# Ledger of designs, part 1: VH-VL binders against Tricalbin-3 (TCB3)

Scores and structures below are computed, not measured.

Target 1, 208 residues: Tricalbin-3 (TCB3), of Saccharomyces cerevisiae (q03640r272to479)
Amino acid sequence: RVESTTWLNSFLSKFWVIYMPVLSQQVKDNVNPQLAGVAPGYGIDALAIDEFTLGSKAPTIKGIKSYTKTGKNTVEMDWSFAFTPSDVSDMTATEAREKINPKISLGVTLGKSFVSKTMPILVEDINVAGKMRIKVEFGKAFPNIKIVSLQLLEPPLIDFALKPIGGDTLGLDVMSFLPGLKSFVKNIINSNIGPMLFPPNHLDINVE
Below, numbering starts at 1 at the first letter of every chain, in headers, positions and changes, except where a header shows other numbers; antibody chains aren't numbered by Kabat.
F, E and O stand for the ipSAE by ESMFold2-Fast, ESMFold2 and OpenDDE, each averaged over both directions (binder to target, target to binder). V2 = 0.75 x the mean of E and O + 0.25 x the DockQ between their complexes.
[cut] stands for letters that were removed.
The coordinates of atoms that the task and the answers printed are left out; those that the model quotes come from them. Centres of patches stay.

## First folded at step 8 (VH-VL; framework fv_iratumumab)

Design n02 (from c2 with heavy chain G104D)
Fold by ESMFold2-Fast, scan of step 8:
Structure n02 (fold): chain C 208 residues (1-208), chain A 121 residues (1-121), chain B 107 residues (1-107)
Amino acid sequence: as target 1 above (208 residues)
Amino acid sequence: QVQLQQWGAGLLKPSETLSLTCAVYGGSFSGYYWSWIRQPPGKGLEWIGDIDHSGSTNYNPSLKSRVTISVDTSKNQFSLKLNSVTAADTAVYYCARGSPDYYDYYYMDVWGQGSLVTVSS
Amino acid sequence: DIQMTQSPTSLSASVGDRVTITCRASQGISSYLTWYQQKPEKAPKSLIYAASSLQSGVPSRFSGSGSGTDFTLTISSLQPEDFATYYCQQYNSYPITFGQGTRLEIK
């Protein structure tokens, strides 16, 4: 007896490790300019992503629903997914030992009386869950996949914690802005993903 | 809020090509299915086909040999062409937006005003 | 193709009556069914989608029920503006198909 999602989760795990460096650079390139633009609004000198890796644990597919209304050369599916990159409860001892942990940090630069200090804020306890609509159109060229279309059925559940890990605050009350910063980070995620993946939008990947 | 405006054919002779265009205002073109439906006078509704943002089409098998649906994403427009018309193609033609259901099926929630196409000698 | 059959093809009712219209699919369509209202010389208006979900702006006197092959549209406390033809439509598989319509006549 084999679970229908086991092979897919194995594939995603292998692909995830290969893709992460590309994803890291794309996130920094697109997000850091936006963060720089809002720093004055928080009364800080600079705000940027310092490190971005989601670790070696890929999103897990929890269920697949297939559809019959699709065209003759098309397969349409809903994939329920969960992404908990810090969770090891579903791993063997060997998998947990070999796991690369996620590391995402924001650098907050504060200035007072000619002194400037940067303090790191870690993004931890990441929990993302949602449903992804996947449409695969088949062609005749190897590998017989022409187009893969991706769409989120609704904005995903996104949760995380912001954890300052030290640094000199120069006497400023930085804890008072953390809830606003968390909301802003969620808004950046939704603003970058929304136009590509939130209904009514979708992302087309041409394989042919 | 979202509106569909359609224009094109009115009176056609047998063997001519029916051409209709539908423009989408006040909303995104991407992520929806854009459909054509027709209704002969005094009769029920018949689905003709749909197209998505990428130009992927589905056609009713009964019309597939004569129908072409195309999209112009730069103008947020999609168009219907039906070749070799006969009197049986006389109908009001509607464009409609197919909104994705929670379960990845779609229902039509916004309709154009309709275009009467008459095929006569 | 999935054939959608509505019953009755026409009916007459008085204002304030409870009216039911039935739709049967020739194959199972889960809950992938929409109900439309069409007034003379106008485009159809979506009333119910996913068999039982009310469209925004549609009066609560309209309700839908059913799954699989048997579906019902109910209008409680019929109003004069409800005179129209009603269509069911499946969106479980291509081609998308409609019922033949039910003409509702107010007595």
Scores: ipSAE 0.000, ipTM 0.413, lowest interface PAE 18.6, mean pLDDT 79

Design n04 (from c2 with heavy chain Y106F, light chain Y94W)
Fold by ESMFold2-Fast, scan of step 8:
Structure n04 (fold): chain C 208 residues (1-208), chain A 121 residues (1-121), chain B 107 residues (1-107)
Amino acid sequence: as target 1 above (208 residues)
Amino acid sequence: QVQLQQWGAGLLKPSETLSLTCAVYGGSFSGYYWSWIRQPPGKGLEWIGDIDHSGSTNYNPSLKSRVTISVDTSKNQFSLKLNSVTAADTAVYYCARGSPDYYGYFYMDVWGQGSLVTVSS
Amino acid sequence: DIQMTQSPTSLSASVGDRVTITCRASQGISSYLTWYQQKPEKAPKSLIYAASSLQSGVPSRFSGSGSGTDFTLTISSLQPEDFATYYCQQYNSWPITFGQGTRLEIK
């Protein structure tokens, strides 16, 4: 059983466009309560995700290793993937500009003791890479897939940059707390993904 | 470091076709937008258009009917042709590299030396 | 098309002065703005991209700020080599458009 990265990447690109709006809302719903909890620690009135879209550029599969010994009704594969939504070097000019750009911004608000002001902090230069184990259990009904299990084989590479816009207007020393905020954001990601995808955990998707 | 070198015809008569070529040295052609910009004497800068390694082009609407930008990836070169020139096309023409920023957005960071094109009868 | 308007069109300054040049876009362009320096008979030199990011090799006395429609280029302590024409340029939308330029002259 061989799967081409070419057709798989084509499929993922199509699926990503459909799924992204759902993912955007799910992230806001789960992360904003956690950010609200940390705002007092920074001496601010509110901290929340204002914008969240990863754009229309899907993660790309760089390699697939299929295992010849599988369970009775199971296929097991290791996928190497990369997600660099700001990297358009592999796209034509038309493709790059026709896509919805990734934009993630945090809103910092000062209100009670000051004239209400918001400062966006952009999350840019996103780079995610890793290896994922995919186990497909087959059923008897069409489309013949019963369960898809996902697990990260190792902690993924997750990197990004925080870029404040209009920070001077708030009178905050934004450069002094950006490293702490970046660390906190990485901790939120690991806390939400770890229990679901880091070994020995795995995510089961029931397809029927 | 990447360097852009340009050449082509400098003196034209009205109705002729302007032809300029830009060669890219010391860097990859892929992953960038390759642009043409012009500057009439004593005036500001006007973007003409850009092209990527695959040949996908964007043109300034004011010039689109007369402009063709093409690429030769085997030579790391791109070229500008402007048809039916008039005295209004007299300008210094620059080639430039559009470097990637955000997803789908590019800023110009490296420029060619410029070529003076004079249209006179 | 997005119109880029610079203010002032020209100014005179002395070495050591703090110089500020403003650029206004007719529509929101986020931070997709570049500042260029151009000396007579030479190609433009990129100074700042993404509204505030200093280009490699450019002196730290140059800085950019702003987002949306209003942008500023600041030279904190003018040097003799800084006398030139400065242009802003948006790359948010096609067609790419430039400001009309600001000529910085010796007082």
Scores: ipSAE 0.000, ipTM 0.439, lowest interface PAE 16.4, mean pLDDT 77

Design n05 (from c2 with heavy chain Y102E Y103W)
Fold by ESMFold2-Fast, scan of step 8:
Structure n05 (fold): chain C 208 residues (1-208), chain A 121 residues (1-121), chain B 107 residues (1-107)
Amino acid sequence: as target 1 above (208 residues)
Amino acid sequence: QVQLQQWGAGLLKPSETLSLTCAVYGGSFSGYYWSWIRQPPGKGLEWIGDIDHSGSTNYNPSLKSRVTISVDTSKNQFSLKLNSVTAADTAVYYCARGSPDEWGYYYMDVWGQGSLVTVSS
Amino acid sequence: DIQMTQSPTSLSASVGDRVTITCRASQGISSYLTWYQQKPEKAPKSLIYAASSLQSGVPSRFSGSGSGTDFTLTISSLQPEDFATYYCQQYNSYPITFGQGTRLEIK
């Protein structure tokens, strides 16, 4: 059976504006050291996230399927989700006007300190979609949540556009460079989420 | 009515690259997943991988090191390349469309006619 | 990987019989299961998706049931054209996996 998602999307929208700034800082703090370590392998002198905000539009739950007979104290669900922070087609006029757009920029540096130049590359047109299995184990009595388990049912769709600004100042053929950089970014994402969320892996959150 | 038409090399020598193309007629390329499946003579079906209109791919781990699936949205075509073939790769290869069910998961509903690929020395 | 096991591997039946083919998944797949019919030298034909939804154009004598790990394909009154190999396939998670097939032979 497909469940109603209206209340859940309302909750996620409110929670997202509180949590997104925290998530943005955590990503920047944890990913930049990794990018510094691998940049030489891609033929660049430095690579870092300069700006990272995912905007005010939350991921949307498109559908929920609940499982029966999952265990005496458990609820198991599959959630279909989409994250399209630049898309306004599903918004009211008021929501669209109040929306804060995502802004993600990567700084690519070539050369040395006295001759180095940094080219910003914007990440735009973000489109993420996937299906996630959520298992909730209850403690002694509802609503006491003991453990929440998360697993992606399949690798999610992750799509975006890379838009460089100032590329001509570095003497680069930017159009030939972008497919490699896009692949690199997807590899970083998959390396970070795969071991936690791709089958057969799952993430357990203890809420006790 | 959507139809899938496939073509490509049928007879290969060991170590060569298998290349097959599937064209989509009578329907939209967007909103679906496009799959490759194979069947060795007298045996069962094995899923190879799939691709969507944006070029995002999923591969069977057993074949991932040798397989590339690509899409040409301007021609409504998608293609399979399998590197370093051996006799074990002899099979009928099928392309298929993945359509969303009522829950938003993708099942295969339309299949191509199949292409027999034989690998022999 | 999710292993799909069909039983029986072969079955002989007479026209008019009720035929049951079973498919078992090594882990829970909810209802994300498709049944296919394949005749010699032809591509598989989708019969049932989402465990119980009949594909357009498929005769009503075909039905599917089950959820979680145990699934059944039923043919309520076997016809001569139903001679074929039947496959189950899960689409709950990657990689997509198929059962080994059940060969249905008319007595």
Scores: ipSAE 0.000, ipTM 0.419, lowest interface PAE 18.9, mean pLDDT 80

Design n06 (from c2 with heavy chain Y103F Y105W)
Fold by ESMFold2-Fast, scan of step 8:
Structure n06 (fold): chain C 208 residues (1-208), chain A 121 residues (1-121), chain B 107 residues (1-107)
Amino acid sequence: as target 1 above (208 residues)
Amino acid sequence: QVQLQQWGAGLLKPSETLSLTCAVYGGSFSGYYWSWIRQPPGKGLEWIGDIDHSGSTNYNPSLKSRVTISVDTSKNQFSLKLNSVTAADTAVYYCARGSPDYFGWYYMDVWGQGSLVTVSS
Amino acid sequence: DIQMTQSPTSLSASVGDRVTITCRASQGISSYLTWYQQKPEKAPKSLIYAASSLQSGVPSRFSGSGSGTDFTLTISSLQPEDFATYYCQQYNSYPITFGQGTRLEIK
């Protein structure tokens, strides 16, 4: 039995806005050291995430099925989800004036100590989709939810585009490594989410 | 390989109820959204609503007070009823399958042949 | 409701031409956009879904791009069978809405 996804999507959108700054910092803290490690391999002096803000639009959830109660106070549901935030470069002037806009950029630095140039690479056209198992364990006290458990049922779709800004000033070298960089970023994401969310692993959120 | 065939009365008088049925052949009914779309002569496409195998419906707010979409899973059929028709409801009506894209959202990939419904005055 | 606006409303082109049709959403729809081709007295045929994914069986001369609010359908080398009306459609939110259509005519 699938219940109304409107309530769940409403809850997720409120949760997303509140906790986005924490997610942004966690991503930078985990990814930037790995990017720094591959910079010499690309023949560049520095590589790092400059900005990581996913904006106000939360992932959208659609129910695929609900399981019979497996425990006295437990409900288990399988949901499909999609996360496709709007890109700032594609926004109207009105939308771009919002304070919470998605903006992800990488900084590529080329040059020596006296003379260096940094070129931004925008991460846009973000498409993330998958299937997730949600287990909700209820307590008896208000607010009534004790633990929420999350698990991906299979590796998710993760896709995006790398869009260099000012590539005409840096020459052709930057363009030659973009496909490799894209693959490397996808591998970083899978390496970080695998231990948390791929079976048999799951992420427990304690609400109590 | 899946095909949609539709049928129903094509000539109506004002105030009558429009009734169309769409049958699904060569594929599963489950896992999809089943949609109705209409196109007035010389005009663009207008989405009417959709339904899944469990009977859960979504309707265009402009038509919601007059529209009912229902499903018969035993026959792999779904149907459209539009009550209190007027000349403005004259259109070609299409049924279509909403198929999940790579992101799990639904776009229409297979369409029925269309049924012309004329409301005479 | 999300309003979809296509540009141009009609255009004339010759076989072999590169043709571009644009579609603008009144609010962000990410990549949840489908392009359809419709010939006279026929049902629409899906060409591209998720803004850029080519439908199986559709010739590679068709391509889609864009995200957010601005989308483009490109036909790289127009063929005689490509003269038709083209529609964009968003499926980001209900109600599902279509553009007004672009009629592609022989020059």
Scores: ipSAE 0.000, ipTM 0.421, lowest interface PAE 19.5, mean pLDDT 76

Design n07 (from c2 with heavy chain G31Y H53Y)
Fold by ESMFold2-Fast, scan of step 8:
Structure n07 (fold): chain C 208 residues (1-208), chain A 121 residues (1-121), chain B 107 residues (1-107)
Amino acid sequence: as target 1 above (208 residues)
Amino acid sequence: QVQLQQWGAGLLKPSETLSLTCAVYGGSFSYYYWSWIRQPPGKGLEWIGDIDYSGSTNYNPSLKSRVTISVDTSKNQFSLKLNSVTAADTAVYYCARGSPDYYGYYYMDVWGQGSLVTVSS
Amino acid sequence: DIQMTQSPTSLSASVGDRVTITCRASQGISSYLTWYQQKPEKAPKSLIYAASSLQSGVPSRFSGSGSGTDFTLTISSLQPEDFATYYCQQYNSYPITFGQGTRLEIK
């Protein structure tokens, strides 16, 4: 059965605005050291997230399909989701006007500290979509939650555009560089989330 | 964190040339615009001009005939010269970094401490 | 030149109040507008860019809205440190221009 998601999308929108500043800082704190560690392997002296704001538009749940009932110790459901933070076609005029837009920029540095040059690359046109299986196991009779298990049913769609500013700054052929950098960024994402969430793997969150 | 330090403030007489320098620390000079803004005592802000890493300049038309902005990329510095000063040029002068937004337009996000320039007869 | 006009030029408010400052452009500037806070004898501090994007480290009580010619800065619950002069600034076209400023004073 497919269920209405209006209440959940309302909750996610409110939670997203509150959580976004925390998420922004967590991503920079956790990802920048990893980018710094991998950059030399690609001939780059430094690679870092300079700004990270996903904006005020939350991911949306497009459908929920339930497989088990709450009468058991386990509830299993599939959630279909989409994240298109630059898309305003589904917003009222007031929502679109008050929206905080995403801003993500990467700094690509070539050279040493006293003679280094940095080129900013904007991450835009973000489109993430997928299907996630959620299993909730109860330790006692409903509603005491013991374990929540998360799994992507298939690799999610992750797409974005890379737009350099000051493309001549590093003396690079920027148009030739961008496809390689995009692949590199996708590899970083897949390497970090794949082992936890891509099939046959799943992430267990112990809530008790 | 990126910081802008400026110097060259002082007392000038009418007809002299104002000279200020701004140095950039803790960040790249290359992909930003570097701006000068002034504020007369008790008044609002007036944009003077900006310069990019290649030396390309934009000037406020009201000051274009008297103003020159230059860069020294080897020192991560940029400078303002304003010729033929008068009492109307008395102001606090600020340098600032123009940072690209997601559309590639530049807004000012980091500012220097300001330099008071007094022109007295 | 694009002329930026702020309203009001000054206002008095109490801690905890919701404060609204308006900025109007003489021509359409899309969303290319920055809001600044300036305290006495200090450089301006950028609060909001692209009309509605909050600068890193700026409290969430500050918000911006608007596009085209009409823009608003809102402080949802005024704090003692918020008493300052606020400026809007367009960066759609050269020359870059600022509003005349709004002075926010203790009631």
Scores: ipSAE 0.000, ipTM 0.408, lowest interface PAE 21.3, mean pLDDT 78

Design n10 (from c2 with heavy chain H53W S56T)
Fold by ESMFold2-Fast, scan of step 8:
Structure n10 (fold): chain C 208 residues (1-208), chain A 121 residues (1-121), chain B 107 residues (1-107)
Amino acid sequence: as target 1 above (208 residues)
Amino acid sequence: QVQLQQWGAGLLKPSETLSLTCAVYGGSFSGYYWSWIRQPPGKGLEWIGDIDWSGTTNYNPSLKSRVTISVDTSKNQFSLKLNSVTAADTAVYYCARGSPDYYGYYYMDVWGQGSLVTVSS
Amino acid sequence: DIQMTQSPTSLSASVGDRVTITCRASQGISSYLTWYQQKPEKAPKSLIYAASSLQSGVPSRFSGSGSGTDFTLTISSLQPEDFATYYCQQYNSYPITFGQGTRLEIK
């Protein structure tokens, strides 16, 4: 069984614009200390997220599969989601014209004080997709939601490209460490979401 | 790199229970769906069911009353049991890994070697 | 259940030929379709997923196209190792279903 997702995608699009500044700051606060810790390993003086915005395009819910009978007081469903911030295929003409472009960049710094130089590495061609199990437990009186449980059914598909700007100018062989940096970034993501959302773990939100 | 090895049933009599196990080597068991597919001699492919690493199952309605798929995460293994077999259950049985596509739906990318199960009286 | 119908059921071709196999779904499946190659006594091998995405390690002569209900697998220049049975499979809805197969034979 597959359900329509039009109303959910509409809601998520509106909420995404409001939430994005909060998400941007949280990511910088949590990730930059970890990036600073690995910079010496690459022979770099500093490494940090300079810009982080995923733009105005929200993740899209691609499908909902409901289960006919999951329990007397529960509804269980699997949601498939995708996030392709550079893709305009699902946008209206107005949304495409007014799109706030995604901008994620890492700053690589070599040198100290007044002899330092910083080079940006852009994160582009972002593709994120996954499947989430949502379980809703109802309370005594309708329409009361008691608990919402969230669990990723698998590690999400996360892919992107790292594109340095001006690498030759710094005298740094950036191509030699990009594969390692990409792997490190993917590991940070999985390490942060695994304990919350990968089985046997699940995130319980108590609404009552 | 990732390899699936399967073992279990071979020759069965009608009414017996088919039991097969599939082990995952060289890769993560978590984060994937694990499927069973069968192919009767000279015929096409039929999906039996799948299970995620947490034990949540989906079954083909035509087999649902007879099928149980289970997982042993500590051993990176999953198993198929099919009750009350008949000659119509004679087939090569395959285990396979389901991997997410760009949209978060699952396609099968790695397959086991197959196990021939023959049901005869 | 979504019924997958392949055409032709079998075809004969020569090395170097351009070969086209089609697959039709009984209802819309968006792009949630995989193509497999199966050689005698071997497990199926995934060639194409999401209707048009080439699986890693698969030769570029294989390509997929289509969306909704009508899908096509194309082999641009047939090689000796390509003689096999090909299956389409939808993964849009449970139960997962396969086409009946297309047998590709030497002329």
Scores: ipSAE 0.000, ipTM 0.421, lowest interface PAE 20.2, mean pLDDT 76

Design n12 (from c2 with heavy chain S56D, light chain N92H)
Fold by ESMFold2-Fast, scan of step 8:
Structure n12 (fold): chain C 208 residues (1-208), chain A 121 residues (1-121), chain B 107 residues (1-107)
Amino acid sequence: as target 1 above (208 residues)
Amino acid sequence: QVQLQQWGAGLLKPSETLSLTCAVYGGSFSGYYWSWIRQPPGKGLEWIGDIDHSGDTNYNPSLKSRVTISVDTSKNQFSLKLNSVTAADTAVYYCARGSPDYYGYYYMDVWGQGSLVTVSS
Amino acid sequence: DIQMTQSPTSLSASVGDRVTITCRASQGISSYLTWYQQKPEKAPKSLIYAASSLQSGVPSRFSGSGSGTDFTLTISSLQPEDFATYYCQQYHSYPITFGQGTRLEIK
């Protein structure tokens, strides 16, 4: 059965604003060491995330499919989600006006010491979509939650654009390496979430 | 449209406790950080600390041992207490709202009128 | 702590002049910088946030630029009411820190 998502999207919108700064710092802490390791492979001296925020617009749940019989005090659901933080078509005029926009920038550095120059590359037009299976196991009495299990049903759609800014390309042929960098960034994302959430793996959150 | 009104300005003697309150009118208290900043006569601005609606605080390390910032969400007010004052604490004290920018970081956009606190014997 | 250094400490200019004030951070602060105007006996007024975003109600003659460590506030055509002290402030990390101020004197 496909169920209404209104209450859940309201909750996610409120939670996202609180959680986003935590997520931002965690991503920078985990990803920057990986980026530093690949900079020589692109013929550059440094590569790092300078800014990282996904903005105030939360992922939205597009549909929930519930399963009627799951056994032993368990509720099983498939959630369809989308994350399009630059899209305002589903927002009221007030929400759109007061929205905090995503800002993600990569710093590309060429040179060392006295002849060093850094160019930002913006990550824009972010589009993420997928389906997640959520299993909620209850304790001795509903509504006491014991375990929440999360699993992506398939690798999610992850897309974005890389845009060099400032008109300064550091003398590097940026257009020739952007597709490779984009693929590498997608691989970093998949390698970090895959072991937790891609099939056959799942993430168990023990509440009890 | 949001206004900050502060009170508690006055003359203090060394070793006393400075107490100031800031009230928020015309807007929501949640979703923001509420800051205290001071300015000694003829000098620059020094950030003291901030607090959110849940009572989570950040303090300037130089003042942390003497400063307490608290919030009263039922009144939309937040307060500053600075213990063991000296002549070096003579300043105009401002409250201010930290508002999220495009990137989710908080800059100060609305300021109170300021309260002069003079510490003298 | 991030040290914010403003230059010059004071300057004198004529009405109609283009004025620039610079601010340097001791470490990278991305674009998390606010410019304030403070008139005598008044609270600071936010002019520019996120290094280059003009605050609502602020005249378009004010503009900000820069990222990382080097920032500039520009007044394209100075007016008599622009006599004030200007401060930069970083909000990238705690503790929040301000520059020492630039006093603008109009002849």
Scores: ipSAE 0.000, ipTM 0.413, lowest interface PAE 21.1, mean pLDDT 79

Design n14 (from c2 with light chain S31R N92Y)
Fold by ESMFold2-Fast, scan of step 8:
Structure n14 (fold): chain C 208 residues (1-208), chain A 121 residues (1-121), chain B 107 residues (1-107)
Amino acid sequence: as target 1 above (208 residues)
Amino acid sequence: QVQLQQWGAGLLKPSETLSLTCAVYGGSFSGYYWSWIRQPPGKGLEWIGDIDHSGSTNYNPSLKSRVTISVDTSKNQFSLKLNSVTAADTAVYYCARGSPDYYGYYYMDVWGQGSLVTVSS
Amino acid sequence: DIQMTQSPTSLSASVGDRVTITCRASQGISRYLTWYQQKPEKAPKSLIYAASSLQSGVPSRFSGSGSGTDFTLTISSLQPEDFATYYCQQYYSYPITFGQGTRLEIK
């Protein structure tokens, strides 16, 4: 069976606001060491995530499919999801002021330590879509959910644009390295998601 | 190429336990579901159940009280036990691999050769 | 349980004919349907999965179509080795269920 997702999208939007700060820190902690390793290859001295927030708008669940006879006090569902957050440049002044908007920026540092300068590169026009298998194991405790297991069923669609701001202040030929950087960012995402979420791997969330 | 080979006792008396084993060669055991299907002589196919490498099982409700599927990951094998057999359990039994499709649902793509099990007194 | 109904139960055809076999599900199964070919005393061979995706190594004369409840297997130009019994199978929901089979016989 395919079930309605309207109530689920409402629930996820409330949870997203609580989870987003945790996700921001986790991404920085795991990705920045990998970005530091690639910086010399682009002729720059340092590369790191400065800011990471996907904003206050949660991903949308587009479809859900349930396996009705899973046994072992478990339900298994496949979710199709999409995430296309609003860019600040596309919002009205009122919306931009009142909402926590997506803001992902990479800091590019050029020069030696005592004369270095940093240029932000914004990640915008974000489009993420995929399919995820969710297994929910029920327990006796309140709330009755014990473990939620997450697994991606295929490589997700991930697309975005890199938009440097203030590049002229660093004297960088930004256009010459952006295509390579975009490819590298996509590869780093796949390398981090694969071991965590692709079969046979899965992410377990204990709510106990 | 992945190949499934199966074996087990072919002739049983009513009330005995049917036991069959399927071995997986040339591929990973993890990331798949491993199924048992049967076919009575001259009839169609009936799904019995499946198991993953962690031992998580799904059973056909019509057989759930009598069926147990287990794995031995060290030997790349999985096994079927069906208790309290009757003449109605006479069939060719097949093992098969469930592989994820584009959407992550599991379809059967590789099959074992089949094992004829006859229940007679 | 989802019931899978095949039609016809049997059909007779000649080499070179276009053959169509139909499968109907008792409820919507999206595209989660597999077609199998079975020859006497042999295990079933998967031909098509996800309603329309051809298995590697299967001749291009085989094709599948449909979604939801109505599905079709087509053999565009029947060959001598194609005389067999054909089964549809849903993998949308447990328990996994099969159609009753269509026997394709030489005319």
Scores: ipSAE 0.000, ipTM 0.415, lowest interface PAE 21.3, mean pLDDT 76

